# VHH binders against h2kzm9r124to488, part 13

Target 1, 365 residues: h2kzm9r124to488
Amino acid sequence: RFTIDTSRAKSNQYVVSLCSKKIGIIEYPDGRSDKQPCDVYWHNVVLSDMNKIVTSPQSRVNKFPGMTELAKKISLTHSISSMQKLFPDEYAFYPNSWFLPAHLADFHAFYRKAQALGKTEMWFIVKPDEGAQGTGIYLINSPNQIRNVDQRQLVQEYVADPLLMNDKLKFDFRVYGVIKSINPLSIYVAREGMARFCTEKYEKPDSSNFKNLYAHLTNYSLNKANEAYVHSNTLQDQTRGSKRLLSTVFHQLESRGVKTKRLWHDIKLILVKTTLAMLPEIMLHYEHHFYDSTGPQCFQIMGFDVMIREDGTPILLEVNAAPSLTADHIVPHPGRTLLEGGQRVRSIVDEVIKIPLVRDTLLLV

## First folded at step 1 (VHH)

Design c08b (framework vhh_7nfr_2)
Fold by ESMFold2-Fast, scan of step 1:
Structure c08b (fold): chain B 365 residues (1-365), chain A 125 residues (1-125)
Amino acid sequence: as target 1 above (365 residues)
Amino acid sequence: QVQLQESGGGLVQPGGSLRLSCAASGFTFSDYYMSWVRQAPGEGREWVSSISSSGSTIYYADSVKGRFTIARDNVKNTLYLLMDSLKSDDTAVYYCATDSPEWLSYLGEYSYDYWGQGTQVTVSS
C-alpha cells in the first residue's frame, strides 16, 4: 500500500491528488491522523529541518535541502561561473553574468574589451535583488545606465538574436528535469514541456524599443497581463497561443528545417551540466540533513528556462526549484484586464504537460 | 533508421469513414507518444490527436472529438486513426509523427520529430 502526504503541497495539491488517484496511491490531503510516516511527502517549499519531517528510511520528500537557494540567480550564477572558468566551452550556454556592486569593475572591463573588438550593439539585462523598492528588470547598452549601482543586482549579457517563429514573437522553453537521487546520481528529462511566448513582435533592442518588456521578456506573469495574450482552451488552439506545448513548437521548427534532434540533445546536456555544477553543494546540504540515511530520501522536479538563439544554440536563462504544477488559469472578463479579476478555467496545455510529469515522477520513486 | 509509413487515405463522400494506419520501424515504438497531424491545402499544419506510449492517455482536437478515434498496437508497431462522419473540412494530407517519450534519461538514446510522407484524405460531395 503506497501512501502520500500532500498536506503541504498547497497550489500543487490538485495535480498531485489527481495523479495519486490515477496510479492507486493512498492520499492524505490533510496529513495522517495517526501521525505515522507516509512513503512520499509532497511539499511546495524546502524546509530547513527536512530530516525531522522525513523520519522513516523508506520515506521520500520531493525537495532537496538547500535547493531553493542553490537554484536562485546568485548561487546558480556562482556555480556556473566557477565551471566556466574551468570549462568555458562546456558552460558557454549560460550568459556572461556579474554581481553588483562586487563585480562592477569586471563588468566595465568586459564592456571596454567588447567595444575595442567592435561590439557596438551589445545589450545587458539587469535583475535587481528581490525586495528592492521600486526596481524591476530592465535592459541597458552601457554601464552608465545602471540604476542604484551600489545596490545588490545581477547584470547579464542579453541574447539579442533569438530564434523566431513566423509570428516574430520571442519565446523560451520551460523544460522539466527530475532528480530521482544524488547517490547514485539519477536524473531524467521530461520530454514534454512548455513554450512561453512574448505578446508583442520582437525587434532588436534600440533606444526606441528597449522599454517594451512585452517584446523582450517571455515571463508568463508579465505577458498574461497584456490584452494581446492568447489563452488556449483546446490543444488545437494552443498551436497559435501564447503558451504552447514544447512538442508542438519542435514540430513547427522541424517543418522549417531546424535540426530538432540536435537541439533537444543540447538542451538535455544543459540540464545535466547545470545539475553537475550544483551537485557538490546539493550533496553537502543533503549529507548534513540525512547523515546515516539507509537510502535516498529526496527527489525533485526542477524547471529549466531555455531560449534558442537564431543559429539554433540553446541558452539557459533560469532554474526554478519549485516550478508551478497548477493546471488552470484565470481568463479575464470580457472588456476587462486580468488585474480586474476573471474566471478560473482548466488549462489543457498545463494538464498535458504536468499530469504526465507528476504521474511519472511518482512512478519513478 | 526511423521510418513512418502512412496508408488508408483516399477519396470518400461526406458522412463516410476511413481508417488510417501508420507502420513504424527503426525505433522502439512502445516508448513514444504518437500523433496525427494534418495539413489542408493552403493551410498550416494542424494537430489532430495524440496517444501515450501505453495507450492510456489520449488527446483530440475539438474539431475531431467524437468523430475520430486514435489507437495503437505496440505488438505490431502500428498507429491508427479511425475517422467517422467525415466532413469536407477534413480534407487534408494526414501525417504520422513521433512525439515525446514520457521520460528520457540523459544517458538514453533518443529519436524525435520523425514524420511520415503523409496520406491524402479527400472528402468530396
Scores: ipSAE 0.005, ipTM 0.181, lowest interface PAE 10.3, mean pLDDT 80

Design c09a (framework vhh_rezetamig_d1)
Fold by ESMFold2-Fast, scan of step 1:
Structure c09a (fold): chain B 365 residues (1-365), chain A 127 residues (1-127)
Amino acid sequence: as target 1 above (365 residues)
Amino acid sequence: QLQLQESGPGLVKPSETLSLTCTVSGGSISSSDYYWGWIRQPPGKGLEWIGHIYYSGSTYYNPSLENRVTISVDTSKNQFSLKLSSVTAADTAVYYCARSPSELFEYWGSGEYFDYRGQGTLVTVSS
């Protein structure tokens, strides 16, 4: 009798349908014809008028109002920076950041002070506000290199000391958290996630290599376009695949003497503390839409991109309010480019991560 | 107090199906707070996660074993069971049943997230 509307799940519909079938949820893939409410509504994006969809007190939707904007780099930076002023040690996991044009003078002052201390080799990453998944991102080592200084963009200290595996490829972890409710606050962290690898060997940024984004940025959408990208067709590809299981990489790190239990604990704290930093604004949007709510009406799977410094310290890079839950990838036809289409093939790594994630999220609701 | 106890044959012939049962006492298996699972330790090797089950019947299996593994739950008997088909000498191990809190979704194989474990039962695969 438990029901789910997946008509707005879009590319995520396959995995949600599979999980619904497995646990006995009645699915309406095109919505209900009788206009009765479902217990769950699964959307791929946050909608502005979500309270018009979730009209029953017992119904829940998989997105918090306003979350797409709150998770974007400028809003996220504002939320974390506010917490860093009150709790600098607790929020040290987020790199020094300046959003432009408002903080341009502060960035110049920081750079000048660093020069005076002999740190003239510092690098920064610039992320335009309209950029997504690596689009428009570039590295600089001087404020004078910023393009279109009057436009909204984030300047952030570049972490030049990443922990590397034996292949010398930079990587990050996509870690999944589920916000089950905000009143009371209830956050769950998935034990399995994804390690995402760059496609070219990492070298510390310098004038000869700073334009090579395939060595410096771990974004999947950027790296999958490089011909060096290796799709993991089997779990045996965990030593060379561009996507690997977090658990497998953690075991490899543990074998090399990394304190992985502490690392995992610190990563969980990053997810919790980041959610706490965003919470006041999430609550404002939530109360505006659901002011008469008698119980929690929203839950959400969030993706957190975390890299590890050489010393084992985790650093938050990005938060994704709508992480992809697809479990396939496109392989171009022989002799053709990916732009010319291709065949969809199963991604075993994505299946192992995302099917249990969605299944267990539905069981929590 | 919660106790988990494995039961089943200690010797299985190659190509046959290994069947083990875990009996839970001192607590209910019908709980949204916990997953119930199987892990094993081959001689001289580390722990290997086999799979786990939620009381609703939802299962997650180790991908390397998923074509051979079936885990089932019987809430009326407060038991859950493991069936591993087509066994070989490589399946010789001490098998443990275990409980894992559901507040962390997926078990990643290190064993530190199990809050209760059975005493273990040695299963030898030989003629």
Scores: ipSAE 0.012, ipTM 0.203, lowest interface PAE 8.9, mean pLDDT 80

Design c09b (framework vhh_6fv0_2)
Fold by ESMFold2-Fast, scan of step 1:
Structure c09b (fold): chain B 365 residues (1-365), chain A 126 residues (1-126)
Amino acid sequence: as target 1 above (365 residues)
Amino acid sequence: QVQLQESGGGLVQPGGSLRLSCAASGFTFSSYAMYWVRQAPEKGLEWVSTISGSGGSTYYKDSVKGRFTVSRDNAKNTLYLQMNSLKPEDAAQYYCARSPSELFEYWGSGEYFDYRGQGTQVTVSS
């Protein structure tokens, strides 16, 4: 009999519970009262002292020790930049990036060199550290526009030539990978994912539009607040919905002459190469917690945000160590605000993506 | 205890037909995608077909498409491979295998499927 503890799955509990029921796993949504181990522990975030929770050699937890920090923008950039020094062509899928305040001088030098070479006007995206208050993501075209230059933040080359669909909305793909084991290394890439669309038409950044984040950033949390956001309630929304199936968008790209087989191959390589860049640090944390284990104790679903340039080249934007597995959204009661509570409404696009993802991840482990 | 047991192999003339069966036990059969794979003498393991847990999606190797049909009976925990218009190149040991997923593409070390049966031999002779 296979068992799962979902007491710490939080917002992901619904999908995990649904999948557990579908495949015959016995769920403990409040934890086990008999203090016996479960076969799987499903957590929303990575745990400190994971070896104290997952002590049985046959038990697995859905997070690698240290992964939350390693996937964050500064640590991710450090890992990839280290690989770019050794393998610049292999890791060209990650934009030029600078840690501030430490690399401010390097950023200025890069900008001046680009100007001296007469290149077209360059734009950069500034991403404040997670938890920084009052400083959201913004675009700049000159180093002197950086806000609070002495604070921790990432400056990254902005990709101003995104591939657009007929609606002219910028989009990225949330691609899911599952790290089943790091020894031996086993990575599974999901054939289905999410295309996330901006809510206003894209135009190359200039002085009139660079503040319009709804046109420049594909971030779900930002775009869902725009009145133009179209919630995915049917698969027919694949031509206008703000969330669409990756497979459907790939078919649309293929019909437009994009070499989608090569694109998918390159995206899979981005997931693999990014995991390889992070692997030494993952192994260090894993050995510290599970040095005496007789088999793999951790697995993890990772989200990779990939955009496509106009020439068909994929670019890695971000890695999420705890991608949302919710398959619904909250709609306020008629005449009320979300602060007064709301009702959960099914998201068919999220269900089609996330239910098979979680179900098959559970079958895999 | 996961068990997969193939049957139905044998000797057949070119152009003939065989129906392979795989009896599964020890797991919730309908929850798993299933594979047919084959291995010819002195050759590596070769994927032949995949069927989703529900049976709603099927996939085939190009060289067998239109000749082979994979199906399953979830009430009987049985997987089938109907092989028509058999060619000498189809001669191999045929295995059924449990797939962790039809959704995933694998990259890494180890085998893609987690369990495989003992196999059933298919011989095609002129």
Scores: ipSAE 0.380, ipTM 0.748, lowest interface PAE 1.3, mean pLDDT 82

Design c10a (framework vhh_8h63_2)
Fold by ESMFold2-Fast, scan of step 1:
Structure c10a (fold): chain B 365 residues (1-365), chain A 124 residues (1-124)
Amino acid sequence: as target 1 above (365 residues)
Amino acid sequence: ELQLVESGGGLVQAGGSLTVSCAASGFTFSSYAMGWSRQAPGKERELVAGIYSGGSTYYADTVKGRFTISRDNAKNTLYLQMNSLKPEDTAMYYCAAEPYGSSWYLTPSEYDYWGQGTQVTVSG
């Protein structure tokens, strides 16, 4: 019988356990006591030596060595920028980006050239490195507004023309890809995903509104704090919920004249091309850990954050090497905050997305 | 300009005590939930303690009973009192602000407004 160790799955254990039971996989939620290897090891985040996790050539782990770092904003931008120099049309789906402090002069030069061409209203998003002194994400319209210019940070062109739904809320799609193997490269794209909505109506950025992050950033941790955030109670709440099914939003876009088959094709190409940009570094780390192994030892679910421009063009915003597979949320006790704990409540939208995703991933490996 | 500046780190012997502080500026400190995370070389960042604007606290099991988080809203300062320190507590300690009352059940990568960090080294 097929076996899985979920002792290191942490918050993702519930969904993995449920799927394992549904398809007849024997689960070890606390690890094996008989010192025999499992067929699959499911981890939340892997930062430890892979040789300690995968000890048998027939075993697989749900993470590629080095992937956590390769998917982070600076490494991702470096990989994509290298491809943009060789294939600018193929990698146009990623916004113009500059590493600071290394590319500060290039950013100034770009801005000056755009001013000379009469491009009066340009906005940029600044994403500080993790642990940077002083700031979270913010918008600027001039290089002199950058805080702490000597700190590691990403400056990126802000896409000011998002496609909006009837409620005029900015949104993005979390699309899931599964890398089954890298030799040969085999990638699957999940048919269902999540649409994540801002909680205040979008207006093009200007001096009066650029600090309203509830309208400009689709960040889940920011938006769930607004009292306007709506948890979906049923699948029928898809017209007003702050999290909606990708398929539902696609049907709504199609009814408004958006060419959704072309859009979905372009989104799938973004996932493939982004993985190809990362592939040389992934292969280097993989060969180091699994040089003598036969067959694939790793597979991984990746999250891709994609925004749609007003003209229907998809843009890649971010790649997540450890997307949350939780299918619940915490409701605080009456008169208390979430910091004080609360009751776990099922999220039907997350279940519809994540249960088939994990089930099908386990069936693929 | 929103800033978080950690201080108070240093070298301490196992079994000793140390207090680290975080000076916050550029935002309404009293309305934010605040926390402390730590990261040792080669390990993932771990949230060790959190405190919301009303004073309720959260602690990770690894530090529960040994660490105490507190805040001084008049001074815009967050504190972490660390007692019975162990070599395994050696890490860079980071101050974090979670805007608008967001949940401390999120992974460390989902928290906002991390500071520059202060190094704590516990010798055996």
Scores: ipSAE 0.000, ipTM 0.093, lowest interface PAE 22.7, mean pLDDT 79

Design c10b (framework vhh_8ghr_2)
Fold by ESMFold2-Fast, scan of step 1:
Parts: structure tokens; C-alpha cells; sequence
Structure c10b (fold): chain B 365 residues (1-365), chain A 126 residues (1-126)
């Protein structure tokens, strides 16, 4: 009888419990009271002592050791930059990026060269190492606008030419990859994902609009706070929703002449190539914890944030080692903003994405 | 100081050949995604004619020059080359060597390049 421990799944427990029940897995939501291990352990975060949780060679855990740090902005940029030196054409999907304070001089040199070439109105996005969900992220058009130059942070070219739909709202895709094993490497890409829309119309950044993060950043946690945020009520009507199915947006792009089969292929390659860039460091952490194991001990759902340029080229923005698997959202009280609280209701869009994702992941292991 | 220096331009008859050289100084070409050749002719816009990855493993060409031009790079000499064969009158232009930064789109415009060289004139006439 196949068993799962969901005692540390936290906010993800609802979806995992639902899927476990659907496919006939015996769930221990508070852990087992006997001394026997479970076949699967589902955690919401990566822990440093994973080998103490997964002591049986037949058991699997849904996180790789060290993955949280490896997926963070600075470590991710280091991994991709290393691969760009070896395979520049293969890793062109990641914007020019500089670690601060270490590469501050290189950033200044890049900026001076761009100005000498007559490049005007160039913008950069600044992402503090602890920044998340749009918090602490800001746009600059000059190096002297960096707020804390001595602190660890990422400065990256801002993509000012995003592909827009008829509503002129900037969007990105959250695409899910499942790493089944690393020896041998086996990665699956979920067929459904999420398109996340800004809540105000996009205009090229200038001195009057660069502080309007609702037009420039696609982050869900930021945009859901705007009064203009639109919840999708049905699967059939997603043309105006702030969160839409990837498949819906792909149909809209195809109707506009975008080569969606090529786009999807290129997005899948971004997921594979990014995982390959991270692989040496993942393997080092894995071998440290599981050197004596028989077969794979870890698997993991990863979230990849991808934006599309106006020419149809996909660009990687971020990698999330613990993407949210919650299937509800907060609807504000009548006449109040979301910041004043609200009622939690089920999200049909999130259920359509996340239930098959978790179900299929459990079937793979 | 950081420089790209073009050489090898000149006057050539239609059907002739020229080899352009681009020497990088003050930086290594491996610090960039690719090295490209952009040409500018009077009355025409800028055209990206050829691009090679800094590793030398990947190349791309404009349709107007495909099959006639070959781009190459010598990592040990920190130098890129453009071999131009079967030259036509319409190939007459100033040829610039430029380094492409990481993160550029696959559909790259010439304005996205860094470290433009001084240019070398290629004149194809009888």
C-alpha cells in the first residue's frame, strides 16, 4: 500500500490531500505513529537535514537539498552566466545581469558603452537578494539611482519590448517543471500553466511612469492588491481576467499569428537548459546527503517565470523552488480593497492547473 | 582601454573576395554572447550580416549573404573574421565589428550591440 506523509506540506496540503485521495494513496496528515517510513514525504520548503527525513532507500521527498538557495536570483544568475560562457547561443534567454557589489564596475562600464553608442532611455530592474513578490524591486535608468550599492543585489536589463495583447497589459507565464531524478536527469514539463497579467496598461518606461509597478511588474502578490484586478469566474471567459490559463493565452496568440508550437518548444528548452545550468550544484548537494542511496530519493516541482518579447522570443525572469500550490484566492469585501482583507474562495483556474500537476507528479514517483 | 579594431577592407571587383578581421583589445570576446558584423551603406539602414558565438560553435547569416560569407573566430588570438566571397556591387558598405551582450533576442537589431569598432570600407566596383 502506497503511503504519503503530508504533515509538513503546510499551505499545499489541501491540493496534495485531494490528489492522494483521487489516486488511492494512504495519507498521514499528522505523520505516522508507528516507526515505518512513508513512500513519499511532501514538504513546502527545502530542509538542510533531508537525509534524516528520508532514511529508507524506498522513500522519496519532494525537494532537492540546497535547491532553495540555488534557485535564488544571485545563485541562478551565477549558474546561467557560467553556462553562457560555454554555450552563449543556448543561454541567450536570460537578460544581461550583474551581481552587486562585486560587478558594480562592470555594470558602470556597460552603461557608459551603451551611452557612447547613442542608446537612450535604457532601463534596468533592481532585485534585492531577499526581494520576492514584487517587494523591493524597482526600475532605474542610471547607475546612480541604486539605493544600497554595497548590499547584495541583482541588477538586470529591463525588457522594455514585451509582447502585448489587445488590452495592452504586460504578462508572463508561470510554467511548471517536475524534476523526477538527476541520475539520470529526468524532467517533465506540465502542459498547463498560468498567465499572470499586470493591472494597468503598459507604456515604455519613462520618468513619469517608472514607479507604476502595476504596469511594469507581473507579480501576482503585487497586482492582486490593485482595485483593477479581475478574477476569472469561469474557464470559458478569460479574455479580461488578471490570471488566465496558459492554454487560453496561447490560443489568443495563435489567432494573432504567433508561432505557438515554436514558442512552446523554446519555453520547454528554457526549462531543460536552466535545470542543466543548475545541475552540477544540485548533484553536489544531493551526493552529500544521499551518497549511499539505492535509486532516486528526491523529486521536485519547480516554477519558471517566462516573459515573451514583442518578436515572440521567450525570456527567463525567475525560478521558484517552492511555487505555491494553493487553489484559493481572496475576494475583497464589497466597497473595500484587497489590502483590507477579504473572503477566501476556491480558484477554478488554480485548480485546473495545480490538481493535474500534483496528481501527475505523484503518479511519476 | 576596451577596443574592437577592424581591418581588411578595400576596393575589389565584382566576384572578388576579401577577408575582414576584428581584433578585440582590453576585454575577451568570451565575456560577450557573440561577435557580429554590421554594415551601413549610403541611403540604406544598418544590416546585421553575420554573427558568431564567442565559443565559435554557433553562426548565423543574413539571407543576402548566406552561402557567400563565412564568419569565424580564433579564441587564442581574441579575433573574429569575415570571409567574403563572390562579392557584388550591393555589398559596398562600411563594415563594423560589434560585440553582442548576453540576453539579446534572437531577432537582434544592430542598435543592441556593444563595443562598436571604427569600421572598414568595402567598395565593390569595376
Amino acid sequence: as target 1 above (365 residues)
Amino acid sequence: EVQLVESGGGLVQPGGSLRLSCAASGFTISDYYSIGWVRRAPGKGEELVARISSSGGYTSYADSVKGRFTISADISKNTAYLQMNSLRVEDTAVYYCAAEPYGSSWYLTPSEYDYWGQGTLVTVSS
Scores: ipSAE 0.000, ipTM 0.105, lowest interface PAE 19.9, mean pLDDT 79

Design p01a (framework vhh_7nfr_2)
Fold by ESMFold2-Fast, scan of step 1:
Structure p01a (fold): chain B 365 residues (1-365), chain A 124 residues (1-124)
Amino acid sequence: as target 1 above (365 residues)
Amino acid sequence: QVQLQESGGGLVQPGGSLRLSCAASGFTFSSYAMSWVRQAPGEGREWVSSISGSGGSTYYADSVKGRFTIARDNVKNTLYLLMDSLKSDDTAVYYCARDYEGSWYDSEGYFDYWGQGTQVTVSS
């Protein structure tokens, strides 16, 4: 009865196929040859011709038009900065940010003002808008350290006071949101997420350690390349793995006296408020593609990267419009780095996160 | 089905130049950021350079900045690495790598497909 086209799901096809089979959805992994519409179209990327693919009013696709660009660092920063001018307290969860070259003068002015107030040790993170999975990201403590200042890039205050666990490794949470519709706005937050840990002990940035990205950046692509990266072999022991379940880390924080129910509430508000900041642009793209539609044609899983300050306050670092839904990883050969390839192995942690996420998303549609 | 095939490697004297190419097939080339990664004898893999899907953004390791240029031709589905002022330390197998699909702007991203590599030897 219910049908899904996964011919454009690409690397995400495995998890979507598994979930479709579990809940009784008829899958067309190579598309339909009878030219009949499917109830769901699952794509890995946003396509410009989505309105030609989603031809039935009863059909849905898992991407909003324009969302890839809107979730990029510069566009996201524009959206949030606009809201910060109107509602500074509501959008305080996003660090002060400047996109170069346009805001270089504003960044210099901020830096001079902070120095005049006696803040001599401030650090900033420099991120490309079209990021190469953490490649090219670096820390600076002075505007004159910016590489290729004429290139499009984001400069953002670096959070030097992160909450640390007993192992002193910096971490962040990947939280998943599902936008079911935008008119009216309907967002669901997945109950499980991922905690991603650095592979070397955190120390406040200084001239001796600022180049050690393994201690400063939680980026999975960067950290999995370090020989200290630890794959979580079981769900029972999550105290040492580089990728852990959000629920496990929340239990550990709760045992340390952190108010985890309030923290989770604040994280959910970050997802909602961020989506509201992006909503006007999402609606413009949606109306352009689906102006004649009588029902919601799009839904989407979004990834939100959230870090916790020492005082327990969550902050938003990044939004991903196409978070990975793969459930395997490469385990390095003994004595070799992960970048050398290795054996592809089933990831139990990713399965526990991503199978319920995709299953429940399909059930919402 | 995804294939990455490098070419253009060889033996070159110090101070020389080489142009590496990577022919991509089996996917929409312009939808992926691409990278060059090298591995010297007895060493681990070292990231060299990356380019965004549009070609609008390029990134370089400090060891090659100012000497290497990454470029792409999305019409020909080809990635390039122009290597100038080659040093003995640049001797390595050079791999063309595709950044992970579905993780384009994701802090979780990684390389999901690799070419077979092309040998670059800088010696007299």
Scores: ipSAE 0.000, ipTM 0.200, lowest interface PAE 13.8, mean pLDDT 79

Design p01b (framework vhh_rezetamig_d1)
Fold by ESMFold2-Fast, scan of step 1:
Structure p01b (fold): chain B 365 residues (1-365), chain A 125 residues (1-125)
Amino acid sequence: as target 1 above (365 residues)
Amino acid sequence: QLQLQESGPGLVKPSETLSLTCTVSGGSISSSSYYWGWIRQPPGKGLEWIGHIYYSGSTYYNPSLENRVTISVDTSKNQFSLKLSSVTAADTAVYYCARDYEGSWYDSEGYFDYRGQGTLVTVSS
């Protein structure tokens, strides 16, 4: 009988439990009392001692060892930059990036060269390595604006030419990839994803607007705190919601002359090429933890944040090793902010994306 | 305008093979831009994806059905076909053929831009 342990799934347990019931998997939401192995272990985060949890060669866990660190901004940038030296055209989808403090001098040199060429209005985004969900991120147009220059952080060229819809809100796509195995490498791209919209109208960065993160950053955790955030419970019309289906936005883009088939192909290539760039480090961590295993022990859902330039070119912004699989949202109490709590309400948009994603991932195992 | 039309027996006996054909008109099945697939809807249930085929013959099947399903393509007749073996009463459903964009075939549930009218297949002795 096929079994799953969801005791460490945490906030993702609801969707995993629902999918397990639908496809006939026996779930242990509190773990097995008989200490027998399950076929699948579903965790919300990468654990340091996964080989102690996944002891049977027939068992699989939904995380690769070391993946949390490998997906972080500095490690991801290092992996992609190494590939850009060998294959610059293939990895052009990642913006020019510099590690601080190690590459501060290189960043200054790049800026001075651009200034000498008359490109003085370039903008850069500064991201702390632990700045997940937009925390601590800020924009600069000069190296002397960097805060705490001696601390580990990423400086990256800011893409000031995003493709906009009629509402003039900046957006990105959260695209989901499923790494089924690394030996041999097998990756699947989920057909449905999430389009995440800013909550204030986009203007090119300048001295008057660069601090308005609600117009410049698409991060869900940041934007859901703005009163302008729109929770939509309907799939009939997704033109005003802050979260929309990728398929809906693709249809709208196609209607406006965007070559969406080419765009989707390029996005899938971004996911594959990014995984290939990370693969050597993933394999080293995997071998350390599962040295004696003859079959695949790990699989993982990864989130990829992709924005589209005005010319239709996709670029990779970020990789998330633990994308949220929750299918609800919090509606604030009347007259109060989200910080004061609220009611959990079913999110149909998240369900349409995440239930098939998790169900199909379990079917791949 | 592109049209897809299902054809095949409306009644199949238990343990036999269900065979359906989809005829495509107004467009070529030999297009590198599209996959061609089958989906079904059992009475009172939601849509279930069965599988897809590319004009080259490459197939992708629902894992729940993969040991019973064969999809084939005949580019000379502009048709593709479904065979589902060892049928039971649980296979009673309205069966639809559909067109799908190339590169969306990693999912078990797709957004289809065209589908046929559907054909009811009843599994009964």
Scores: ipSAE 0.000, ipTM 0.113, lowest interface PAE 18.3, mean pLDDT 78

Design p02a (framework vhh_6fv0_2)
Fold by ESMFold2-Fast, scan of step 1:
Structure p02a (fold): chain B 365 residues (1-365), chain A 124 residues (1-124)
Amino acid sequence: as target 1 above (365 residues)
Amino acid sequence: QVQLQESGGGLVQPGGSLRLSCAASGFTFSSYAMYWVRQAPEKGLEWVSTISGSGGSTYYKDSVKGRFTVSRDNAKNTLYLQMNSLKPEDAAQYYCAKEGDYYDSSGEWYFDLRGQGTQVTVSS
């Protein structure tokens, strides 16, 4: 019978434990006392050498070495930009991007050329490499507005023409991909995902609204802080909730004439092409750690954030190497901070997405 | 091997009641959340209600909340939907579905919707 060590799964342990029970895997939530290897090791973060985690050639871990850094904005942009030089049409799904300080001069040149061509006001989003949850992200319409130009950060063309639902809230999709192996490359895409909505109505950026991040950024942690955010406590929240099922939003798009089968195909291609762009670096790190291995030692769930343009074209916004697999959240008591305690509330939307995702990932490996 | 068979539909007057049933086989019923979804003529599939595997948690579409009640009998492998105060907009083909655990060759997961459904008509 297969075994799994979830002692290092931390906040993800609940969902992994539940799935292990559903499919009959023997779980060691505190690790094995006999120190024998498990078939699977589930970690939320990997801080040490992979060879110390996966000591048996028959064992697998849910993280690729180096992936945390490779998925970050700067490294991701470098990988995709390299492919755009060779295949510009194939990688047009990633917005024009410049990572600072290396490409500052290129960004200024792009801006000057666009102004010379009479382009109307353009907006750009600035993302610090360490601002994964929307922290420090801001909009600009001129290069002179960049803060701390010597700091590592991404400047990216802001998509001002998002597809909107009837409520006029900007949204994106969190789509999940599973990398089962890299030699040969094997990727699976979960059909269910998450649609994340802004908490205030979208309007094209201008001098009066560009600081209203609640209207411009779909970032979950940012929007969750707004008092207008509707938590996904029940499926009732799906009709007006800030977090909805991808399948529900796809149905709504289809009813409005969007060609959802083509859209889904294009989204799956974005996941595959992005992984292909990252593959050389993934292989380099993998070979360094597992050069003596006879079989695959790693697999990984990846999160991909995809936005849809008004014309129905999907674009990639970011990749998350450690997407949250939790299915609950803490709501503070009225008038109190989280430090004073709170109620842990289940999220049925997250359960519907993440339980099948983890279960099927375990079935694939 | 998963089989779902809906029943209990029919014609009712506005304000009337119906109880739908879904007989399930081929899987461990109590281990899966179950769903009711519906499709009206010329419209797409709409989620109506969800019940957890144990029956301890229930969820409803806003427009049916307070009027519909989902329940299950795990000993009989049967899912129910009690529909009260029926409105013309509730007229649809009703389907039950189980929580999906299947990947096709592309790796996609989806809700298991296997039955033929049961027709609900609301008219005078």
Scores: ipSAE 0.000, ipTM 0.131, lowest interface PAE 13.4, mean pLDDT 78

